# VHH binders against Epimerase family protein SDR39U1 homolog, chloroplastic (GC1): the designs that were tried, part 24

Target 1, 310 residues: Epimerase family protein SDR39U1 homolog, chloroplastic (GC1), of Arabidopsis thaliana (Mouse-ear cress) (q9sju9)
Amino acid sequence: CSSQKESQMTVSVTGATGFIGRRLVQRLRADNHAIRVLTRSKSKAEQIFPAKDFPGIVIAEESEWKNCVQGSTAVVNLAGLPISTRWSPEIKKEIKGSRIRVTSKVVDLINNSPAEARPTVLVSATAVGYYGTSETGVFDENSPSGKDYLAEVCREWEGTALKANKDVRVALIRIGVVLGKDGGALAMMIPFFQMFAGGPLGSGQQWFSWIHVDDLVNLIYEALTNPSYKGVINGTAPNPVRLGEMCQQLGSVLSRPSWLPVPDFALKALLGEGATVVLEGQKVLPVRAKELGFEFKYKYVKDALRAIMQ
Key: E = the ipSAE of ESMFold2; O = the ipSAE of OpenDDE; V2 = 0.75 times the mean of E and O plus 0.25 times the DockQ between their complexes.

## First folded at step 12 (VHH; framework vhh_6fv0_2)

Design k1 (from j1 with S31D S57E; at its last look DockQ between E and O 0.01; V2 from the best seeds 0.00; counts 0 for: pae E 17.5 > 2, placed apart)
Fold by OpenDDE, look of step 12:
Structure k1 (fold): chain B 310 residues (1-310), chain A 119 residues (1-119)
Amino acid sequence: as target 1 above (310 residues)
Amino acid sequence: QVQLQESGGGLVQPGGSLRLSCAASGFTFSDYAMYWVRQAPEKGLEWVSTINSGGGETYYEDSVKGRFTVSRDNAKNTLYLQMNSLKPEDAAQYYCARDWYLGESFDYRGQGTQVTVSS
C-alpha cells in the first residue's frame, strides 16, 4: 500500500471562525496543510487562530482575499450568517444576502485568478433547507428544491457557487443540523432543555437530519482531496431521527428528564420566524456520501451525543 | 441595526483638501475592516481605500495613493478619509462601507457624502 504522501494543500477558508470552520482549520493544521483564513475580522480570527498555535497560518481581510485565493489549491466556503438566531426581517435579508455575496466574492476571486494559480476545487457549503420541509418526505441529492424561504436561499446560494470556472471542481455540501461540543444546534437546544426540563421542541415529530461536526469536517476534507466528490453531497448522518427522539437521547445523555415539551409559542417567542428551523424539518439521506464510500464515525445520534458530552 | 453615516463632503477647488468621516453604529466597529468607496456620475462603484480592523494596515486605489489617507478611531466608532490634492477625477459620492465586494456589493454602506471638485 504505497502511502500516497498526501501532497500539502493550500486551502483558503471562509467562515473559518465559525463552528464548523474552526474544526476544519484544526484538521487542516493537524495534517500540515497551509491555511489561509478569509475573514472580515482579522482581529477576531487572530484571537481564534493565534500564530503561536497555527504556524504559517495566513489571516486575510477582504482586501487581501485575492492574494489568498490566488495560489490556493482549494477553497472552502463556509461563510454565512448563523440561522440559529432570532429571525427578523433584517436578519432574513442578511441570511440570504451574506451567503450569496460571500460566495459570489469567492467565485469571482477564483475566476479572476490566472489559470496557473487558480484553485482546482471549491467546496461550498449549503443547507438541507434546499429541500424544504416535510414530515413524511425523504430527500436525497436528486430531490427537488422546496418552496419556502430557506429553499430559495439555498437555491441562490448554490447557484452562485456553480458559477465557478468550468475547470474548478465544485462540491456543494448541503449541511444538516451540525452536532458538536460548544456550538451548533446543541448550544441552542441545551438552554431550552434547562428551562423546560429537556422535553421535545415543538411536536417532536419533525425530522432532524443531523451530522456530527467531525463527520462533516471529514466530509469536507474528502471533498478537498477526492476528485470524485463533485456536485451536491448531503452533509447528513445516515440515520436521521425525529426531533422528539433527539431530545430524548439528549436527555438521556445529560441524565435529565426530557418529559416537558417546549411549546411552539415559546420557540416562536425566542426565535421568531427562525423557529421554523426547529419546528420544521426534513428527512435527508446522505446517498451520495454513501456512494462515494464515505464512512461516518457517528452513524447514530446517541453515539454522537455521547461523544460530545464526554 | 448596522448604521453608517458619512459626512465631510463638499465643494473644493482642485488641489484642495477634504476630510470625510463615517460614524458607525450597530456593530462592533473594531472587529471589521472598513472601506471607502466612491461613485462618480455615470460610473459604477469604485473602491478607494481599505483599513483593517485594527487600523494598522491600509490599502489604496492607485489613483489616490499618496493623496488620500484612511484612518479610524475605534473608540469613537469613526472612519476617516483625509483627501489631499484633490482632482476633478475625484469628484464622486463617497461611501463608507463594511464588507466591500469588488465594486459590486457590500453588506452595509451609508448614504454617502458628495465631493465636488471645481474646475
Scores: ipSAE 0.000, ipTM 0.233, lowest interface PAE 13.9, mean pLDDT 88
Fold by ESMFold2, look of step 12:
Structure k1 (fold): chain B 310 residues (1-310), chain A 119 residues (1-119)
Amino acid sequence: as target 1 above (310 residues)
Amino acid sequence: QVQLQESGGGLVQPGGSLRLSCAASGFTFSDYAMYWVRQAPEKGLEWVSTINSGGGETYYEDSVKGRFTVSRDNAKNTLYLQMNSLKPEDAAQYYCARDWYLGESFDYRGQGTQVTVSS
């Protein structure tokens, strides 16, 4: 009934209230790790992590972050404004700015911690947008950055995290499209399929480099606990698909057709320049995670979708 | 301190070959992926090639693929770029780099070596 661990961590987490963060908090609590939620809104975080259901979780607003980061074993930085929205000049600035501001604050707090109270590991989110988009290219962790706006955002995001003190192990996880029932892109797609209105976005030829949320959370967990996890690690499942294939597999799992493509012009009208987030993609392989011996539970999108839909 | 020193540039005719070298010191060379970048006059820096830390994975910009070969000797802390079938558009200052960001200054590159390709 009870389990033993070699060591307990104290983990400060930004972005804990988001889709990935909530699952990470659950995973850390399952192994009896102490968690400090670093948030900009204590009231929102308390709604998501009520003390009755989450005894012992510390929730800290920005003025309190210093005292949480000092004495933490580790920091996980997941904060960022969602990018699947209409891009105005103001929203584009906030897409980059939110990531840089939070990441730089976290790094400053780590670096200003006394050496004996300094976290020894930082796991910081980044994204496959680092590589740019391509229908034909294949990317791994040593591939160059792309030329578009999101690649620029990812470069600055990663560069900010890398300012952490050299004694801190930094793992940068370039996250693909995260699949889960109650969040991410899939949560938006499922209702349309259930109403017989599902289909691919645009041509469906764009690459869809996905990862099941449980595999991503386990990858983050391994990066926290295993010293071999350092540097850049792609957070993508080993078998990316074209979006059209993903949509057909989703339709199959839901017993619904994938027959109503959303035209490019409709997405461009709705999202403006931000339509590129859904109309374009990149084939990103998890070469580093495989080298590290990481065991993916969901290697194929059909299996991931079946598990999610249960 | 991190030091990178490029050499092997020079003047060559179109279709000719050059081999660039980059001597590295001040860090554990075998732990890092390495990059070749180039800059033509009044242009920004342009990525050319990447090689992973062990030397087993190489990547090339489309315009040089099949003509350039990147390699490394981790025992000698040296990075190489073999450039064959050179074209006038390949003329540039070539840099090796450890931590390269497209469109931004990087902290760790050498002073470069000039490659000139004349008609």
Scores: ipSAE 0.000, ipTM 0.144, lowest interface PAE 17.5, mean pLDDT 83
ESMFold2 (binder alone), look of step 12: mean pLDDT 84; pTM 0.852

Design k2 (from j1 with S31D S57E Y101F; at its last look DockQ between E and O 0.09; V2 from the best seeds 0.00; counts 0 for: pae E 19.1 > 2, placed apart)
Fold by OpenDDE, look of step 12:
Structure k2 (fold): chain B 310 residues (1-310), chain A 119 residues (1-119)
Amino acid sequence: as target 1 above (310 residues)
Amino acid sequence: QVQLQESGGGLVQPGGSLRLSCAASGFTFSDYAMYWVRQAPEKGLEWVSTINSGGGETYYEDSVKGRFTVSRDNAKNTLYLQMNSLKPEDAAQYYCARDWFLGESFDYRGQGTQVTVSS
């Protein structure tokens, strides 16, 4: 069995400084890949990825992205991941605009690269918001897009990524709610749990299509290395749960009562229109990932939470 | 149009104090986390502090912890940085910056205000 020495990749990454991006970069480093961080703030990125810990890492600001993308074997576009914050009209504008802008820039850089120096794969993040919200629907990669704002954002976001050169393999990862330590959705939820005695957020009946951050990173990694990973791939665990169940499990793991619900008005007060991200969800299944033979380390939310809180 | 304007910089002796202000306009200030960043001569932009939209959470670079305090007045659309026990290494152009992608990068920053610490 000739151990096919996984050829060293040169990977340019947007959103590297984010919750998911950091973990991806760590994974890439661990596997001795060359990493090029595409950032708007070099200094920030340098703090997160110091050279001493990441020898050979290249950190580039926007004016330098061209030199990074060119010659990269792959690009991972994680900039513009789902935002759980208070939504205002301004924020909404940013949500859409920033994602489109960064993705467009990346695609342009890819497309403008000489063929011999052009990345061969673009893994671009998107969100399950593409499918819209439903309490009863089940969505997979073949499901139609929703009609709400997030769905629109995702459509344009994905559409922009798909403008990559025809010779570039594009994988679109529609990411669910990412669970992990010291970030992601839990970082936002935990304070609510602490404040409201760990009760369900909203009705608790909304679907919560979650994924552990490690699984997501692995999924992205597979998309980088496996040519079969093309097109839309849901980045969600195989067993989505109701938010009520999520809260119950979280409460259990935290050894806190989870009986007092957080009312919708409280969530809206805190998150504005962004509350819809919490109050409304969709049941999304990773059908494509399963078809591709992807193995989830955390198939159940309880296991994921236990691992995170350890 | 988003506008940020820093003020309050100046020349201080080591151990001295300054209070920086940042006036924000052109957006709903209270909806955004705000950042202080600084750039020393021949150095890159450095993160100094973050305050969340509500002002209830603050974060600091290790080198400034215990000395600097970030605060905000959302009613006045103003960000503050109280800098105490200033050191020569704190000398830099200080900028306030608006959050982009919840901390992924800085969307907007002002022209900055110069802080000089003389020995």
Scores: ipSAE 0.000, ipTM 0.240, lowest interface PAE 13.5, mean pLDDT 87
Fold by ESMFold2, look of step 12:
Structure k2 (fold): chain B 310 residues (1-310), chain A 119 residues (1-119)
Amino acid sequence: as target 1 above (310 residues)
Amino acid sequence: QVQLQESGGGLVQPGGSLRLSCAASGFTFSDYAMYWVRQAPEKGLEWVSTINSGGGETYYEDSVKGRFTVSRDNAKNTLYLQMNSLKPEDAAQYYCARDWFLGESFDYRGQGTQVTVSS
């Protein structure tokens, strides 16, 4: 009933130790693909991917990245400095700078590879922040970029990835709020629910364009394997919600009320200007993914939350 | 270069007290909310407490509320956790962290300090 001969990819991954990256590594291993982890800290990556649990995985520090990218079938670029922190001028510089530096290095390594050893696919992360924020607007892949700082970061981030050699297929995935148990938004939200009996952040009217981590990983996997997946693709589930609705549904799944909102002054005290990451949002629809025939497993946030909390 | 170093762990009897410290350097400490998290053997990381950048607002996980007190001294770049009425369930490796928030890395944490509760 099955063939022993399947096409094996060799995939170099930046950001593999992060929430999305760990799930992607597990997915690629499940289909017997070779994985090369491109990291800034080999010892830290070895703690996350111990050899006994991940036989055959290659872990490379930055000086070794050239030899890993050369000969890889594909590259996935997920790396970037976290934005969920208080924004100083220096941190804002590093939010943009870290994404540009890592993406530029990955592109340079691809472009300088001999043609017979050059990766043919680059899947590079970007974010729904590209569109700016709005309580009333609806965005798809044809929508223009916003005017705020994170939109500028995303424009430069995407522009850097697009410098890849013309023979390399580039897929840019504008990622929404990724939902999963062990990381992402829920890992942070669940303790606050437990601490305060739950409630929305700020007004709760901000849009929450989310995606289950398994759907995002499958979208990345389709982009690696299916040549129709090129250009900009929104990585969001088809039914965005307001954050207030998200919080009510999370409370229901946890059997906890969603009654005590976190006031905006508390979030501003923790994050300063960076509080806009959680106090504002955008309604982003996955028009390109639907046109490509991508099948979302979790179309509604209630189903995603139930699956995560089981 | 961000550095966090925990200290003050050790062996204590049930009902006893410990005060953990976290020395911070390589960043403007007073600009950041700070977190305590813990990890017991064969368990995942568990959030314990949060303190905002100015120190005026604190938050606690339900099982430690009323027993633990988080504080900070921004002049000394130091984060504290006063742990009273310790239970065997509190035994864990305790870490201070700079970033335990929406969708992001735990990479800005120290090496941890061990708390053991036994008779």
Scores: ipSAE 0.000, ipTM 0.108, lowest interface PAE 19.1, mean pLDDT 83
ESMFold2 (binder alone), look of step 12: mean pLDDT 82; pTM 0.837

Design k3 (from k2 with A33W; at its last look DockQ between E and O 0.06; V2 from the best seeds 0.00; counts 0 for: pae E 16.4 > 2, placed apart)
Fold by OpenDDE, look of step 12:
Structure k3 (fold): chain B 310 residues (1-310), chain A 119 residues (1-119)
Amino acid sequence: as target 1 above (310 residues)
Amino acid sequence: QVQLQESGGGLVQPGGSLRLSCAASGFTFSDYWMYWVRQAPEKGLEWVSTINSGGGETYYEDSVKGRFTVSRDNAKNTLYLQMNSLKPEDAAQYYCARDWFLGESFDYRGQGTQVTVSS
């Protein structure tokens, strides 16, 4: 197995300070890639990625984004307001706008780069919300878009990314519910479990298309390095579960009873309209990832949870 | 020092039009996406429109789509917002901003110009 010494990449990353982004940056660092962080707040990013721990890291505010993108091998676009937060009217309004704007900015930077300095790959995040919600449907990368707000957001989000120069390979990762330590969905769920004895959220019948953060990062990484990763790729584990099962498994891992359900109204009270993200879901399969030969470390939610809680 | 100065606000009747301008200085104007944001009384700051560095891409908040047009003249370091078919709900203090990212606060914005829509 000739360890093809993966040539050092220069990767510009938006959303680097986020839950997924941090892990990606860590992975990139571990593999000795050059990292350029595209951020709004340099100071914040510098706190997260101190130079001492990330030698050679470039942290750039908007005025410097152009110079960062130019000369980059690839761009990873993970920027966006987290959807897994309380949806205030203001937040909701910004969900679509923020994602479209930042993506457009990235695309603009790519497109305006000289050809010789233009990134060859754009890995842009999107969400499984693209497919809408269904209790019975099964979705893959060929499935049509939904009709709800999130689907609209995703359509526009993806559409914006696809405006990248024709010579740039664009991979759209439709990300499911990301599971990991100290962030993501679990960070939100765990308090509920602690409060409500780990019962199901809502009916428990909604699908929970999850992915471990490590698998997602690996998927993004593969998309950076593998030319076959083009177009839409679902960032979901191969075995989605019902939310009830998720809660049961989480309870098991936490050695806590999972019998007390969290009523819908409680979720709505806490999450506002964002409760729909929890209360409604879709079964999404990573068909493309499978076709591409991607190997998931965590194929089953139980294993993922165990790993996270260790 | 980064400076943004808005102008062109005023009182208009519903259905009327205004053209806002923003004069930018203290930075390379052409390197930045520019934003129009507004704040109505008792409401939070909201983005209205944005335009990319070169002016070729524009985006609008849903409520202003089709009515507002953002443009820029990089040679003059000026940002514009043509507001047509103004509605009472458009009444706000309008600000020019250099950056609106991820719904966070702006680092730099002007003092604003008041837009009032009243019959």
Scores: ipSAE 0.015, ipTM 0.323, lowest interface PAE 7.7, mean pLDDT 87
Fold by ESMFold2, look of step 14:
Structure k3 (fold): chain B 310 residues (1-310), chain A 119 residues (1-119)
Amino acid sequence: as target 1 above (310 residues)
Amino acid sequence: QVQLQESGGGLVQPGGSLRLSCAASGFTFSDYWMYWVRQAPEKGLEWVSTINSGGGETYYEDSVKGRFTVSRDNAKNTLYLQMNSLKPEDAAQYYCARDWFLGESFDYRGQGTQVTVSS
């Protein structure tokens, strides 16, 4: 799609209109990389990336993805249906199916590209749900997968990405709870704290393995540009906290109390089986990223929250 | 401007049927997954059904499975929900939505249509 002659990356991105994806696009533009947004909705993507503010970005609907993936240096795959919803068997199928379908299409397009036009790197999202949940366990990239539904989703998601051609370097980033102002967990929590109605979900003892969105985007960027970044890499900050502490720190930064816990039964009534997404967690350490020398800008949750709230 | 307009609600007896429609304009309808959600007076917003952009994959909340059928006509920019064997528990304001996630704004939902099931 681009006619650029310079030795910069051309990066095709699924999920570019989402919370993480929007920040990744901004980061790639800062270093003058060519970007091809792979979307299911051209009109939504154009609202998020208006041509006046984002000159040179290619926006491609699903029928056009082949022509964008072919000739890209790299692909970043972030697409998937949100999981914080009331689960039915059908929505659980959508959570899994959306990730598998998009990842399969991306891998198929990579593998069917002529060798001279094939992307050389695939950075594909996965999640810390791979490990299952525990209040006492500590997980790193060497830890086995859990046995619950979200662990199954992550195993299939990762297995699908790993079908990429052997010439393609695959980095799988198991993403924790991403913190930023305009999306994710904080966008849902901040209004309640501002109204003096904030507090932990359930007991607050569940692990909260978080990452600032800027650190996650930089980790993805390193995975695109540094050949040492391959295989599984946990996308979590070095100092996970219990949710109760996270809520206390958020309250402190907002000058608001964290005093109105949401009981387990209320969340189960609202979300059904999906309540496990917010009532349970896992302590996940970024051992591989540390070994690779990755520099986290935000190592402690309070510093991340201060930066987000300014 | 994105617009969604629901219609087809009304009063039915238990066991009755209704067909809801959602007319869409201001966006490329065939590019989007579409959703039906509902809200009863003492409850939050509840997901009912989902259909993918091409119409080949459909999804339903457990309590409506086998009774409700979602469909779409991309040539007419219209989303449908056929509701059969209605129960008192189905009484709610029904909305169609373009994007849906629990706890997020519905900038792209209609005004809703009321379904009332007698007794």
Scores: ipSAE 0.000, ipTM 0.142, lowest interface PAE 16.4, mean pLDDT 83
ESMFold2, look of step 12: ipSAE 0.000; ipTM 0.113
ESMFold2 (binder alone), look of step 12: mean pLDDT 84; pTM 0.850
ESMFold2 (binder alone), look of step 14: mean pLDDT 83; pTM 0.843
OpenDDE, look of step 14: ipSAE 0.006; ipTM 0.279

Design k4 (from k2 with A33H N52S S53T; at its last look DockQ between E and O 0.01; V2 from the best seeds 0.00; counts 0 for: pae E 19.1 > 2, placed apart)
Fold by OpenDDE, look of step 12:
Structure k4 (fold): chain B 310 residues (1-310), chain A 119 residues (1-119)
Amino acid sequence: as target 1 above (310 residues)
Amino acid sequence: QVQLQESGGGLVQPGGSLRLSCAASGFTFSDYHMYWVRQAPEKGLEWVSTISTGGGETYYEDSVKGRFTVSRDNAKNTLYLQMNSLKPEDAAQYYCARDWFLGESFDYRGQGTQVTVSS
């Protein structure tokens, strides 16, 4: 990824303190862009992004977001990612509510900005959950939405983002399972591998539409800088795999056995209804990214895992 | 192409001083905050110091505060690190970095210059 600065942006970022957000901020910083962190906890964000490492970074709580969004070149909305917690009825409500609330707030701030100070692009995260779950279906950016809860969440989430001013370019990144070091899906999976000899979670037949965190950040970055990145773009690697294969590859990379499956009931015990996120998946292809000429550094899950485990 | 070239390292006795330099090219030096980082044997990269684009802000690792001074000459595209009262624990390969975040891949740094502090 090129670190050559062409034009400095001012980028406001929600969800900056998250797994993806941190890496995005790092990338933005590396390319000498101005960064405005939109956070709910300034103190936490300041710990993650200390001034010594990020001179000039602005960290703003919700009451201060207006001043950050106005004058920003772009807004990246990553708040709410990832969904890797135990689901309860309350948590489910929060999953939807928090994402819609933050997105709505961001959109309102964009829309209420004077034209001369209005961001020109909104990159808003969503999820492949939009497509629903299927063991046999193949989904791209033109595929219809699913009927399950996550699909509903994604529909509303995306719909909210699309309320941005017509002069604002909106890119919706439907993010797959993000792989990276010390976070994301692997942070959750690795403990299971240690406990259950690295076997598949569930049947192992569910699709695993993965993406390396670096590729995702690059994709978001391209969406910030390339005007052709508009509309829905799947944030998934070009070669999705079955979860069983994922586990096999992970086992191989870790030089650990991967033969003992984790029963569904065990996952449900740990994750509740959120187990569906693991037990059910969908095969999603990054057709739009390919059309746009996006180059994935990690096209194959094995390569991604090797890189992560180095 | 972004290029950073460190110099000024060497062997010193405890309590001695060194002045490191970093020659920058291939980018607008004055537009970037600059960093010094170091890597001691059997240890990972460690942040040492940060200096803002104009030099108005400087930050230091706690262990080097009061002993090290970072500065820059934007006209010469050069970063400096004055190291005084050197300690054995300061021995490391020192790098100039344009893009620094601990443990991340998004960093440009030079080949480094070796600082050795004899016991």
Scores: ipSAE 0.039, ipTM 0.439, lowest interface PAE 2.9, mean pLDDT 88
Fold by ESMFold2, look of step 12:
Structure k4 (fold): chain B 310 residues (1-310), chain A 119 residues (1-119)
Amino acid sequence: as target 1 above (310 residues)
Amino acid sequence: QVQLQESGGGLVQPGGSLRLSCAASGFTFSDYHMYWVRQAPEKGLEWVSTISTGGGETYYEDSVKGRFTVSRDNAKNTLYLQMNSLKPEDAAQYYCARDWFLGESFDYRGQGTQVTVSS
């Protein structure tokens, strides 16, 4: 009917080929929105979004991004190098640099658009690493930034997104550990549990502030469509757990024990300084999302894990 | 050891008021968000209210908004819930909690105080 036609968006998306981005594209397509994939590799994006399954999708390499951002109603910025890798000084620079470089380019393209063709909404990813780590602290959107490297990355990332023109509504989503079958922490962990070799990473006392990928995608979607969604919003489920409890519940869902811990030194040997990404955590509550009336489908990690495995 | 002790429950008529208190010890109270949760007979725990470390931000479950007010006194290590316009649906065992972790932790939840609303 006419109300559906009048609500259609044209959305440019960086990071669309990644774990979160693919789900977001599917969600936008389900509501018949126009989608413009902003990518560094057109051939890889075409493999993920073949035209026969995604009619009307636009896939643009960097030289073409200007023409996609102009005339989009909204932009979602999800691009960045994965953090869960072995860190070297060069990889650390690229972790920060990739986020800053892509975010800055997106903001410049938005700001240099004529007013009549400028997107009105920017939803930009950030991370719960903003808060630093703690076994005892509880963080919400009013909490100060931490003092470690990842907090520095998040501050610069968010600051770059906030350079968008004042006419542009900016929503910054500080994303927790995203749970889904085909990516993230679970894709790495499930095979070990299936082989009866599952267990917590390190002490298991680190906080695990998680979100089901469907809830994160719906949060991004609400931020695109609802003008009340502005500023910083934590993308975490309302019931964070310790990693040890998450592993026990994953084992329960898979009918497998959680009994073979991975020692700190083994993770440090594999990941170097990057081991902090998996050995440390923060308890982050979605206070803004609750204030905005967002309804989480998966509030408890066991329910999320069951849904993912079934 | 973390200790939380609730008090102030009782029997009240519909439309009445109660003020619950929660005495905290064994941790630095001012460093934590605090929670009120409740459990009606034969039901699971239900979140009621949250208050930030300094008391400047408060949040409420939809059915109690405008009727309940959470507050804290960090100098006395005490959390409060002022409950006005009580309804039969509010009858429950009320608990304060330091952490809303998977719905329950004995280290983070007191023994509770009973609120009964009868007409």
Scores: ipSAE 0.000, ipTM 0.113, lowest interface PAE 19.1, mean pLDDT 82
ESMFold2 (binder alone), look of step 12: mean pLDDT 82; pTM 0.834

